# VH-VL binders against q0atu2: the designs that were tried, part 322

Target 1, 119 residues: q0atu2
Amino acid sequence: MLDKKARIRTSREYRNVFEKGKRLSGRFLIIYYVENALDNNRFGFITNKKIGMAVIRNRIKRQLRAIVREYQGQVKNKHDIVLVARAGIGKSSFEGMEKDYIAIMKKAGLFARNANKID
Below, E stands for the ipSAE of ESMFold2; O stands for the ipSAE of OpenDDE; V2 stands for 0.75 times the mean of E and O plus 0.25 times the DockQ between their complexes.

## First folded at step 16 (VH-VL)

Design ti14 (framework fv_dusigitumab; at its last look DockQ between E and O 0.82; V2 from the best seeds 0.79)
Fold by ESMFold2, look of step 16:
Structure ti14 (fold): chain C 119 residues (1-119), chain A 121 residues (1-121), chain B 111 residues (1-111)
Amino acid sequence: as target 1 above (119 residues)
Amino acid sequence: QVQLVQSGAEVKKPGASVKVSCKASGYTFTGYDINWVRQATGQGLEWMGWINPYSGDTGYAQKFQGRVTMTRNTSISTAYMELSSLRSEDTAVYYCARDYDYYEASYFDYWGQGTTVTVSS
Amino acid sequence: QSVLTQPPSVSAAPGQKVTISCSGSSSNIGDTYVSWYQQLPGTAPKLLIYDNNRRPSGIPDRFSGSKSGTSATLGITGLQTGDEADYYCGTWEDSPNAWYVFGGGTKLTVL
């Protein structure tokens, strides 16, 4: 569902968000976010070796993409947003990740006013 | 100013346990993972494991499985590392370090001053 | 499984250039990003280089890093007596037995 326009694509684009963006941490996730000069949002997803073996990292990425896809229509536009998996996330449930994402996105002020709370 | 301040030096006998504290200040404690690293005299750095201070989840190097326990108290922004069944080979300086996530990796950007643990008869 | 190999010592005169190598494998340096740490005598390590070649704030540009294949290199130009320290490379390991691995360390002596 996320098309090429909604992706952070290059390592330079990713690093820009880490360098210039604001950082917020939750239980399982960290987000880095910065306003972009586009009309739309772009999302990136980071898992590294500290969170587990490749099969675990790939499962986490798929779950995070699904969560972002479900709520993307509620995210205020013009932001580059990178989700970083946090150590320990491999033992979490989908619902735990989803709850964490909602909480940190609300704390960042990135949801539109009509967003619904879950959990 | 980010600081990690560790507890003072310890002298222990073989078979005992030691618990080292690491108090964080100048940042949101639960927002960054803490790693523990030790260094025996004249030797290199040896990674021991990590703790996520928000969740309490841990991951330990295989060498220390069964002997190390990492915990924290979020109300006082303090991480702990406990090493049990001490041997003379555990004589070392023990460091806590903050884990900094950047792109597809992470690095230790701030370190505590170190805690000397001496294990002798 | 792999280890990170560094020369145990290097030396050079003030003002000279030195390089410190770090040899790894496809499961670490070849597949990850390398950091370097400086440890001055009697002190804790300090992050010197991250993401293969980036410097944290406060690290002068005479410190540089590079990576090629399964090897990384720390370069130090304009050596100063204050650079006398132990230098460690570090990276995340692909193996589940160890998640972060340091090199053995290199003692730099400035003559």
Scores: ipSAE 0.785, ipTM 0.909, lowest interface PAE 1.1, mean pLDDT 90
Fold by OpenDDE, look of step 16:
Structure ti14 (fold): chain C 119 residues (1-119), chain A 121 residues (1-121), chain B 111 residues (1-111)
Amino acid sequence: as target 1 above (119 residues)
Amino acid sequence: QVQLVQSGAEVKKPGASVKVSCKASGYTFTGYDINWVRQATGQGLEWMGWINPYSGDTGYAQKFQGRVTMTRNTSISTAYMELSSLRSEDTAVYYCARDYDYYEASYFDYWGQGTTVTVSS
Amino acid sequence: QSVLTQPPSVSAAPGQKVTISCSGSSSNIGDTYVSWYQQLPGTAPKLLIYDNNRRPSGIPDRFSGSKSGTSATLGITGLQTGDEADYYCGTWEDSPNAWYVFGGGTKLTVL
């Protein structure tokens, strides 16, 4: 589980990322990312009703948190990053989600140069 | 400038199929889902389904399942909606609309001009 | 037959205020954000309000949205003749499959 300080928690914080951040889309994910004034990264997760029932949304959210946690140490610091799940993600495998996450984060230039798990 | 330009009006016989196109420009086509919405004359808006242009994944309204097929050609930034086994009740203006995923919801921020499909014997 | 219920029509004189209601349930409006669309005669729908109360760029502040419980409301102040149109609320339904639902639409007549 992500530490509390590594989480975007409030609607205001989410809105800030959506309004000021850059947007990149992948197969199953959209990311919004913006620099923050902190010494750590914060992650947010959005699984709206377009994804499906609550049980599906919650499953997807758990999986995305697991992926983010796995690669957390390899992400450039001082960023707020929101992951938005795209419609259809519910049919994707965990590996497919992970692959998409890595691809989008690479495209965004958010991985540190010394990252080892992304290759 | 974001634009969705749809194909021209169609006239079909009952039992036939119709395929409407929606060409997108002014943004990354694969980055946004496309929704299809129709409107019979003098009636309200009816949602038909969505397509993820990146993956090709689709979701259809139950009413149209088995009869509607949504596809895309990413090389020309074009989405397609095909409706088969047409009946008179399918006479309507069909719209494509871009789906903007924002915060905890999505909304349709850009719309095509609409395509009139007339089904008559 | 629409999942969301709107009044079929509303009317007012120029300069007046009108409100359009949109009633749903806990499985739609009660649990998500509502959007509003304006459809001028003979044209495609246009996004008017998103996320219950937010305006896209270009939409004047005389248009407002709100949500309470399982109902949403569109407000229009300083009514103009150009506001004569059909207005639709919409949102996503809590379903095993993604399902977007529209209101039945409200015809606004400017007297």
Scores: ipSAE 0.763, ipTM 0.927, lowest interface PAE 0.9, mean pLDDT 94
ESMFold2 (binder alone), look of step 16: mean pLDDT 91; pTM 0.941

Design ti15 (framework fv_dusigitumab; at its last look DockQ between E and O 0.92; V2 from the best seeds 0.81)
Fold by ESMFold2, look of step 16:
Structure ti15 (fold): chain C 119 residues (1-119), chain A 121 residues (1-121), chain B 111 residues (1-111)
Amino acid sequence: as target 1 above (119 residues)
Amino acid sequence: QVQLVQSGAEVKKPGASVKVSCKASGYTFTGYDINWVRQATGQGLEWMGWINPYSGDTGYAQKFQGRVTMTRNTSISTAYMELSSLRSEDTAVYYCARDYDYYETSYFDYWGQGTTVTVSS
Amino acid sequence: QSVLTQPPSVSAAPGQKVTISCSGSSSNIGETYVSWYQQLPGTAPKLLIYDNNRRPSGIPDRFSGSKSGTSATLGITGLQTGDEADYYCGTWEDSPNAWYVFGGGTKLTVL
């Protein structure tokens, strides 16, 4: 779904975004985001044990990755962005998560003006 | 300054219900989940459940399923915990706490002052 | 009886060092991150340690945390009489229901 270069990989990289980044919350999602020193964006995905069992957590991660891939062409470059699933997300639809993501990303100012988009 | 202010002490008879409030200030109420924790006199902390105040979704500890209801009113930044069919064993201090997500976990970074509920015959 | 086992009490003189253990299992501490809470007499709990070993702002470095396997440890050095409190470990349990668990608590007495 996402290229290897566009993924946050290590716990140190994840913790850096939580410690230095800005936080915005929606209905089902929280994003943490910070500018990076790269030429590209990197995305991370977090589901903790309060979300549900591993099968549910893995499904949520896959759905979030698909949403991010769909809109990646609209995202301003040079950001590390971590999506955190909120308690209750297991009850949401894919479309509900997608709407939440769009709203949060707009509020954060992370969608670029005139960006190319895969429709 | 993040603050959680709870409603005052309650005295109830067995079989009654109690509803405790928790008013949040100093942060965006819908942006953080609220957890409820109780503590009987001389006893440890006991987790009761969580509410996502944005969605209204809840999750309850197995022990309280069927007796607890957690709700909120976002227009006044207030969470509620209602416990029904009260027993003497429900005599405790009830706390609300803010849930902060960090990496692959979360923890309770701010707590209300507590609400004493006494259930007596 | 709690899922996480702590000693019921510990004591030491001012200026000394103590440790408080928290023993769990693979379904909690073994797969999760531990927090510690301090509860001073007559007050609400306060976050002391998160993510196994990190201190929130305002917590002095006399307080430390560690985790090894299915056990966690809170360390307190340079004990002060103001450290008399109950101390609780806590974490999320790997369960079909979302489940947060606390240790039984440890009463620290500074003699």
Scores: ipSAE 0.799, ipTM 0.911, lowest interface PAE 0.9, mean pLDDT 91
Fold by OpenDDE, look of step 16:
Structure ti15 (fold): chain C 119 residues (1-119), chain A 121 residues (1-121), chain B 111 residues (1-111)
Amino acid sequence: as target 1 above (119 residues)
Amino acid sequence: QVQLVQSGAEVKKPGASVKVSCKASGYTFTGYDINWVRQATGQGLEWMGWINPYSGDTGYAQKFQGRVTMTRNTSISTAYMELSSLRSEDTAVYYCARDYDYYETSYFDYWGQGTTVTVSS
Amino acid sequence: QSVLTQPPSVSAAPGQKVTISCSGSSSNIGETYVSWYQQLPGTAPKLLIYDNNRRPSGIPDRFSGSKSGTSATLGITGLQTGDEADYYCGTWEDSPNAWYVFGGGTKLTVL
């Protein structure tokens, strides 16, 4: 599980990222990212009503958290990053989500140059 | 400048099919879902469905399932909505609209100019 | 017929304030955020309010939105003749197959 300090938790924090951050879209994910004044990264996860029922939204959220945890140590520091699940993600495999995450994070330049487990 | 430009007016017979196009410009086409909304004369807005232009994934309103097909051509940044087995009650103005995901919601921030489809014998 | 309920019409004189209500349920307005759309006569809808109470760029602060429980409200102050239009609320329905729902629309007449 992500450390409490590594989570975006409040509506205000989320909206700050949406308003001030950069936006990039992938096949299944949209990311908003902005530099923060902390010594750590914070991640937020959004699965809105378009995704489907609560059980589906929660499943997707768990999967995205797992992916983020796997690559957390390879992400450049001092960023707030919000992952927004796109419609249709519920039909994708975990590997498909992971691939999309890696691709979009690379495109954003958010992985460290010395990242080891990045396909 | 974000723009959605739709194809021209259509006149069809009952039982026929109609395919409306929506060409997007001024932004990354695959980065935003497209929704289709129709409006019969003097009536309100009716949501038909969405498409993810990147993946091609779709979600349709139950009312139109089996009769509507939403597609896209990414090379020309164009979304399509095809409605088959047309009937008189399908006479309406059809709109495409860009879907902007924001926080825990999404909204339609840009709209096409609309396409009038008339179904008459 | 519409999942969200709006008054069919409202009217007021220039300079006055009007409010348009949008009533839903726990499965739509109660669980998500509301958007409002303005449709001038003979034109496509235009985004007016998002996230219950936020205005897109270019929308004057005469327009406001609020949400409480399962209901949303659009407020227009300093009414102008150019505000004469149809107004629709909209939001996503929390269901097995998510779908977007609109209100029935409200015709605003400026007297």
Scores: ipSAE 0.746, ipTM 0.922, lowest interface PAE 0.9, mean pLDDT 94
ESMFold2 (binder alone), look of step 16: mean pLDDT 92; pTM 0.941

Design ti16 (framework fv_dusigitumab; at its last look DockQ between E and O 0.88; V2 from the best seeds 0.83)
Fold by ESMFold2, look of step 16:
Structure ti16 (fold): chain C 119 residues (1-119), chain A 121 residues (1-121), chain B 111 residues (1-111)
Amino acid sequence: as target 1 above (119 residues)
Amino acid sequence: QVQLVQSGAEVKKPGASVKVSCKASGYTFTGYDINWVRQATGQGLEWMGWINPYSGDTGYAQKFQGRVTMTRNTSISTAYMELSSLRSEDTAVYYCARDYEYYETSYFDYWGQGTTVTVSS
Amino acid sequence: QSVLTQPPSVSAAPGQKVTISCSGSSSNIGDTYVSWYQQLPGTAPKLLIYDNNRRPSGIPDRFSGSKSGTSATLGITGLQTGDEADYYCGTWEDSPNAWYVFGGGTKLTVL
C-alpha cells in the first residue's frame, strides 16, 4: 500500500501532471510524469470510462497500485507520476501490465541508475 | 505538426465494402488511440469505434458490430476502417480522429480531413 | 434523437453573445467530462473545449464552457461571421463497451 505522502491526491495535482509533464505510452499504459519540489515521488492512477464499467476500472486501479508498490524503491525521487490505463487493458494479464510498466519506466529514465555506465 | 491524412472519395454499390485509410504524422502513432466518426449529409456526428494502434485492440459501437473492422499498419503509421455490406444509408463522410487522454476522460484533439463514401442504389 | 440534446439552431448578430446548451444524463455528462467541437462549413470538426471548460492552445477566450449537473453549456462572446458553424458536445457514456456520444449539433448563424 502506498503511504499518503506518495499519492497524488487532488484533481488539480493530477491535471498539473497532464499539463506540465512528459508523456510516454506502452501497450496497456501511458505515463505522465513531471519533476516535483518534494524529496519523494508521488503516484496517481487514472482509468476513464472508455476502458470499461466502474467495476473493471476499479480492478485495474488496484492492480496498477500493486505493481507500483512492488517497484517503487527503484524509482528516481522527485517525480509526480500518473499511470493511465489504455483502451483494451481489461483483457490484459497482471504480468502483461507489469512488463509494460517496467518497459515504460525504463524508457522514461525513471528507474535509478547504477554508478557504472553500461556499454 | 500532428496530421491525419485520409484516403480519397469512394463510390460504391450496395452490398460492397469500403476501406478508408488514415495516415498519421508528427507524433508517435502507437501512442494514441484512433477513433472513427461518420456524418451523413446534413446530419450530426456518429461515433463508430476505436482502435489501440499498439495492441491492435478495438471497440465498436453496437450499431456497427459485425460490419466494421478497424485495423492498422504500424510500419507506415496508418489506421484503417472497413465497412461491409454497404447500404444507401451508409453514404457519409468518414473521419478518423486522435484520442487524447486527460485526467479521467479523453477527447478528439486532431481529425482527418474526412473521406466521402457514396453508396448508390 | 441523440443521447445528448442540443438546440437545432441559434442566431445572433456580430459582437453579441450566444450560449449553446447540451443536456445529457447521469450516465454521461452527470458523471464525466464534456468536450465541444466546432465544424466550419465543408470542414472536419475541430476541438474547441475539453474537460468541461478548458481551451486547447490557439482557441480564443471568447469561447468558454461550463457544466452543471447533467447539462453543459458552450458560450461564445464577441460573435464574428467566421463563427458560423455547427457545434457539437461530446462525451463518453458509461457503457460496458466504451461508447462515445455526440449531441445532435447546433447550427450557429451570425446575421
Scores: ipSAE 0.758, ipTM 0.899, lowest interface PAE 1.1, mean pLDDT 90
Fold by OpenDDE, look of step 16:
Parts: C-alpha cells; sequence; structure tokens
Structure ti16 (fold): chain C 119 residues (1-119), chain A 121 residues (1-121), chain B 111 residues (1-111)
C-alpha cells in the first residue's frame, strides 16, 4: 500500500496537478505530472463516472495502485503524478494496464535512467 | 488550434444508413475521446455515445444500441458515426465533440460544426 | 423527458442579471460535476462552464456557475444582447453503463 505521504488526497492538490502539470495519454490511461517541492513522489488516481459503477471504479483504482507500487522505486523523484483511467479500461487485463502504464511513463520521461524492471 | 470538421449534409430514405465523419486537427487525436451528440430541429441536445480513438472502445446510449456504430481511422485523425435503420425521427443535426477528462468528470470542450441528416420518403 | 430539468425560457433587459437553474438527482448532479454549454442561434454548442464553476479561457467573468445538492445554477450578470442563446447543463449519470445527460435547455431572450 502506498504511504500516506505518497498520495494526492485533496481536491486542491488534484486540481493543482491538472492545471499546472503536463498531460500525456495512453491506451487506457491519461497522466498529469508536475514537479513538486517535496522529497517524495505523490500519486493520485481518478476513475470518473464514465468508467462505470462504483464497484468497477474501485476495482480499477486498486489495480492501478498495485501497478504504481510495483514501479514506484523507479520513478524520478519530486513529482506529483495523477493517473486518470480512460473509458474502456474495465475491459482490459491487468497486464494490459501495466503495459500501458510503463509505456506512458517512459514517454513522459518519468522513469529513472537506471530503472531495471521496465521493459 | 483544435478543430473538428464534419462531413456535409446527408439526405436518406427510411431504412437506409448514414455515416458521418469528424476530422480532428490541432491535437493528438488518440489522446481524447470523441462524443457524438444530436439535436432535432427545435429540440434539445441528445447524447449518443463515446469512442476512445486509441483503443477503439465505445459506449453507446441505450437508445441507440444495436443501431449505432462508432469507429475511427487514426491515420487520418477521423472519427465516424454510422446510424442504420434510419427513421424520420433521426432527422437532426449531428455533432462530434472532444471529451476533456478533468478531475472526476469530463466535459466537451470543442465541437464540430454539425452535420444535418434528413430522413424522408 | 430530459433527465436534468431546466426552465424552458428566461428573459431580462440588457445590464440585468439572470439565473438559469438545472435540477437533477443524486445519481447525476448530486454525485458529479456540472458543465454548461451556450448555443447561439444556428451554431454548434460552446463550452461555457466546467467543474461546476470554472470558466474556460475566453469566457468572461460575467458568467458564473454554482452547485448545491442536486441542483446547479448558471448566473449571467451585465446581460448583453449577444448573450441571447440556448443554454444547456450537462453531466454524467452514475449507472452500470454511464451516459451523459443534458438538461432540456433554456432559451434566454434579451429584451
Amino acid sequence: as target 1 above (119 residues)
Amino acid sequence: QVQLVQSGAEVKKPGASVKVSCKASGYTFTGYDINWVRQATGQGLEWMGWINPYSGDTGYAQKFQGRVTMTRNTSISTAYMELSSLRSEDTAVYYCARDYEYYETSYFDYWGQGTTVTVSS
Amino acid sequence: QSVLTQPPSVSAAPGQKVTISCSGSSSNIGDTYVSWYQQLPGTAPKLLIYDNNRRPSGIPDRFSGSKSGTSATLGITGLQTGDEADYYCGTWEDSPNAWYVFGGGTKLTVL
């Protein structure tokens, strides 16, 4: 589980990332990312109503958190990163989501150069 | 500059099909969903569905399921909406609109100019 | 007929303030954020308000939005003749297959 300090929690924090951050889109994910003034990264997760019912949204959110945890140590420091799940993600496998996450994070240049677990 | 340019007006007979195109420019086409909205003469806006241009995944309003097909050609940044088994009630202006997903919601920030579809005997 | 309820028409003189209401339920407005669209005669809709109360670039501060409970409100101050248009609220419905819903629209006449 992500530490409390590694989470974007407030509406204000989310909106700050949306307003000031850069946007990149993948197959199933959109990421907004911006540098922060902290010594750690913070992650936010958005599953809007377009995804479906609350049960589905929560499932997707759990899966995305698992993916982020797996690769957390390989992400460049001092970033706020919000993951927005795109419509249709509910039909994707976990591996498909993971692949998309890796691809979009690479495209954003957010992985450290010495990252070992990203193919 | 973001633009959505739709195909020209269509006149169809009842029972026929119509396919409207929406060409996007000024942004990464696959990065934003496209929604389709129609408006009968003198009536309000009616949402039809969405398509993810990257994956091709779609979601249709229940009213149009089985009769509407949304597709895209990424090589030319164009979305398509095909409506089959046309009836007089389908006479309307059809709009494509870009979906901007912001925080816990999404809104339609850019719209095509609209395509008039007339269904008459 | 429409899931979101708007008054069919409102009118006021130039310079005055008008408000347009949008009433929904807990499964739409109550659970998400509302957008407003302006449609000038013979044109495509234009985004006017998003996230209940935010204005896109180019929209003057004469336009404002608010939300309370299951209702949203569009406010227009300093009414101008160019504001004469149809106004629609919209949001996503929380359902197994989520769909977008519009209000019935409000015709604003500038007297």
Scores: ipSAE 0.858, ipTM 0.944, lowest interface PAE 0.7, mean pLDDT 94
ESMFold2 (binder alone), look of step 16: mean pLDDT 91; pTM 0.939

Design ti17 (framework fv_dusigitumab; at its last look DockQ between E and O 0.75; V2 from the best seeds 0.80)
Fold by ESMFold2, look of step 16:
Structure ti17 (fold): chain C 119 residues (1-119), chain A 121 residues (1-121), chain B 111 residues (1-111)
Amino acid sequence: as target 1 above (119 residues)
Amino acid sequence: QVQLVQSGAEVKKPGASVKVSCKASGYTFTGYEINWVRQATGQGLEWMGWINPYSGDTGYAQKFQGRVTMTRNTSISTAYMELSSLRSEDTAVYYCARDYDYYETSYFDYWGQGTTVTVSS
Amino acid sequence: QSVLTQPPSVSAAPGQKVTISCSGSSSNIGDTYVSWYQQLPGTAPKLLIYDNNRRPSGIPDRFSGSKSGTSATLGITGLQTGDEADYYCGTWEDSPNAWYVFGGGTKLTVL
């Protein structure tokens, strides 16, 4: 699970990323991201009703948190990043979501190229 | 600027099929779901389903399951909705709309001009 | 219940205020976020309000939205003849397959 300080917690914080941040989409995910005034990153996760029933949405959210936790050391600091599940994500494997996340984060320039082992 | 331009009016016989196109411009087509909504004359709006144009995945309203097929051609930024086994009550204006994700919801921020489909014998 | 109920019509004079209600249930409005769409005569719908009470760029602040419990309300102040249109609420419905649901629509007449 992500550290408390690495989580976007309030609806105001989430909405700020949507309002001020950049949007970049992949096959199963959308990333909204904006530079913050902290020394660390914060991550948020959105699964809405169009994804499916609650059991599916909860599974997807858990899987995305695990993916983010695995790669968070490679992410450039000082960003608020919200992952939004796209319609159809429930048909993806964990590996498919992971691959999509890596591709999107590289395209966004959010992986630290100099200190990062993923290119 | 975002624009969705739909194909022209169609007249069909009962039992036939119709395929309506929706060409997107002014944004990255694969980055947003497309929804289809219809409206019979003097009636309200009726949601039909969505397509994720990146993956090709779809979700259909129960009422249309088995009769509707939503597809896309990403090379020309175009979504399609095909409705089969047409009946007179399928006579309506058919709209495509862009689905925008915001916080814990989504909404239809841009709409096509509509395509009139008339089913008569 | 999945049906969103709106009054079929409302009317008022120019400069007055109207409200348009949208009554739903715990499985839709009570558990999600509401949008409103304006459909001017002979045109496609247009987004008017999203996220219960937010306005997209270009929508004047005399249009407002609110949500309480399982109901949503669209408010329009300073009515103008150009506001004559059909107004629809909409939201996602909690169901085995995700469904988007519109209200039945409300025709606004500015007398």
Scores: ipSAE 0.801, ipTM 0.911, lowest interface PAE 0.9, mean pLDDT 91
Fold by OpenDDE, look of step 16:
Structure ti17 (fold): chain C 119 residues (1-119), chain A 121 residues (1-121), chain B 111 residues (1-111)
Amino acid sequence: as target 1 above (119 residues)
Amino acid sequence: QVQLVQSGAEVKKPGASVKVSCKASGYTFTGYEINWVRQATGQGLEWMGWINPYSGDTGYAQKFQGRVTMTRNTSISTAYMELSSLRSEDTAVYYCARDYDYYETSYFDYWGQGTTVTVSS
Amino acid sequence: QSVLTQPPSVSAAPGQKVTISCSGSSSNIGDTYVSWYQQLPGTAPKLLIYDNNRRPSGIPDRFSGSKSGTSATLGITGLQTGDEADYYCGTWEDSPNAWYVFGGGTKLTVL
């Protein structure tokens, strides 16, 4: 499970990322990212209604958290990163989501080029 | 400056197909879904569906499934909506609109000028 | 016919205040943010309010939005002749295949 201190939790924290951060879009994900003043990264997850029903949105959130956990150690430090799910993610496979996450994080310069799964 | 510019008015016979274009500029085309909305004369707005310009993934309103096809050409930042088996009830102004995603919400922040499609014998 | 219910028309004199209601259910307005769109005669819709009560740049503070339960409200103070238009509420529906829903629209006449 993602550590509590590694989570963006408050509306204020989310708004800070949206207002001050950079935006980058992939196939299934949009990321907003900004440097923070902490010693750790924080992640936020957004799934709105166009993703599908609540059960689908919750499933997507679980999957995104799992992906973020697997690669957490390879992400550059001192960043707040919000993942916004795009409409088509509801029909995607886990592997497709993972691929998209890796690609977009690399494009953002937040991820190593040869990033691998972490056990 | 964000702009959505649509193709010109169309006149079609019943049973024919119409393809409306929507050219985007002033932003990263693949970064935002395009939604299509139509409005019959004197009537309200009716949502038709969305397309992800990055991947080409689509979602259509049930009413139009099997009859509508949304596509895009990323090289020219243009989205297309094709409606087949046209009937008189399809006479309307058709709009493309950009979908803005940032929080737990989604809304249409920019709209094309609209394309009038007339279906008549 | 429309999933969201609006009054078909409202009217008031210049300088007055008007409110436009938008009634839905727990599957749409109840669990999401509402947007409002203004459509001047013969023009495309324009975003007026998003996130229930936020104004895009360029929209004067005479326009306001609120949400309570399964209903949303658009408020217009200091009514001007240029406000004469159709107004639509909209939001996403919580369904197996999510779709966007509009209200039936409200015609605002400035007397």
Scores: ipSAE 0.834, ipTM 0.934, lowest interface PAE 0.6, mean pLDDT 94
ESMFold2 (binder alone), look of step 16: mean pLDDT 91; pTM 0.939

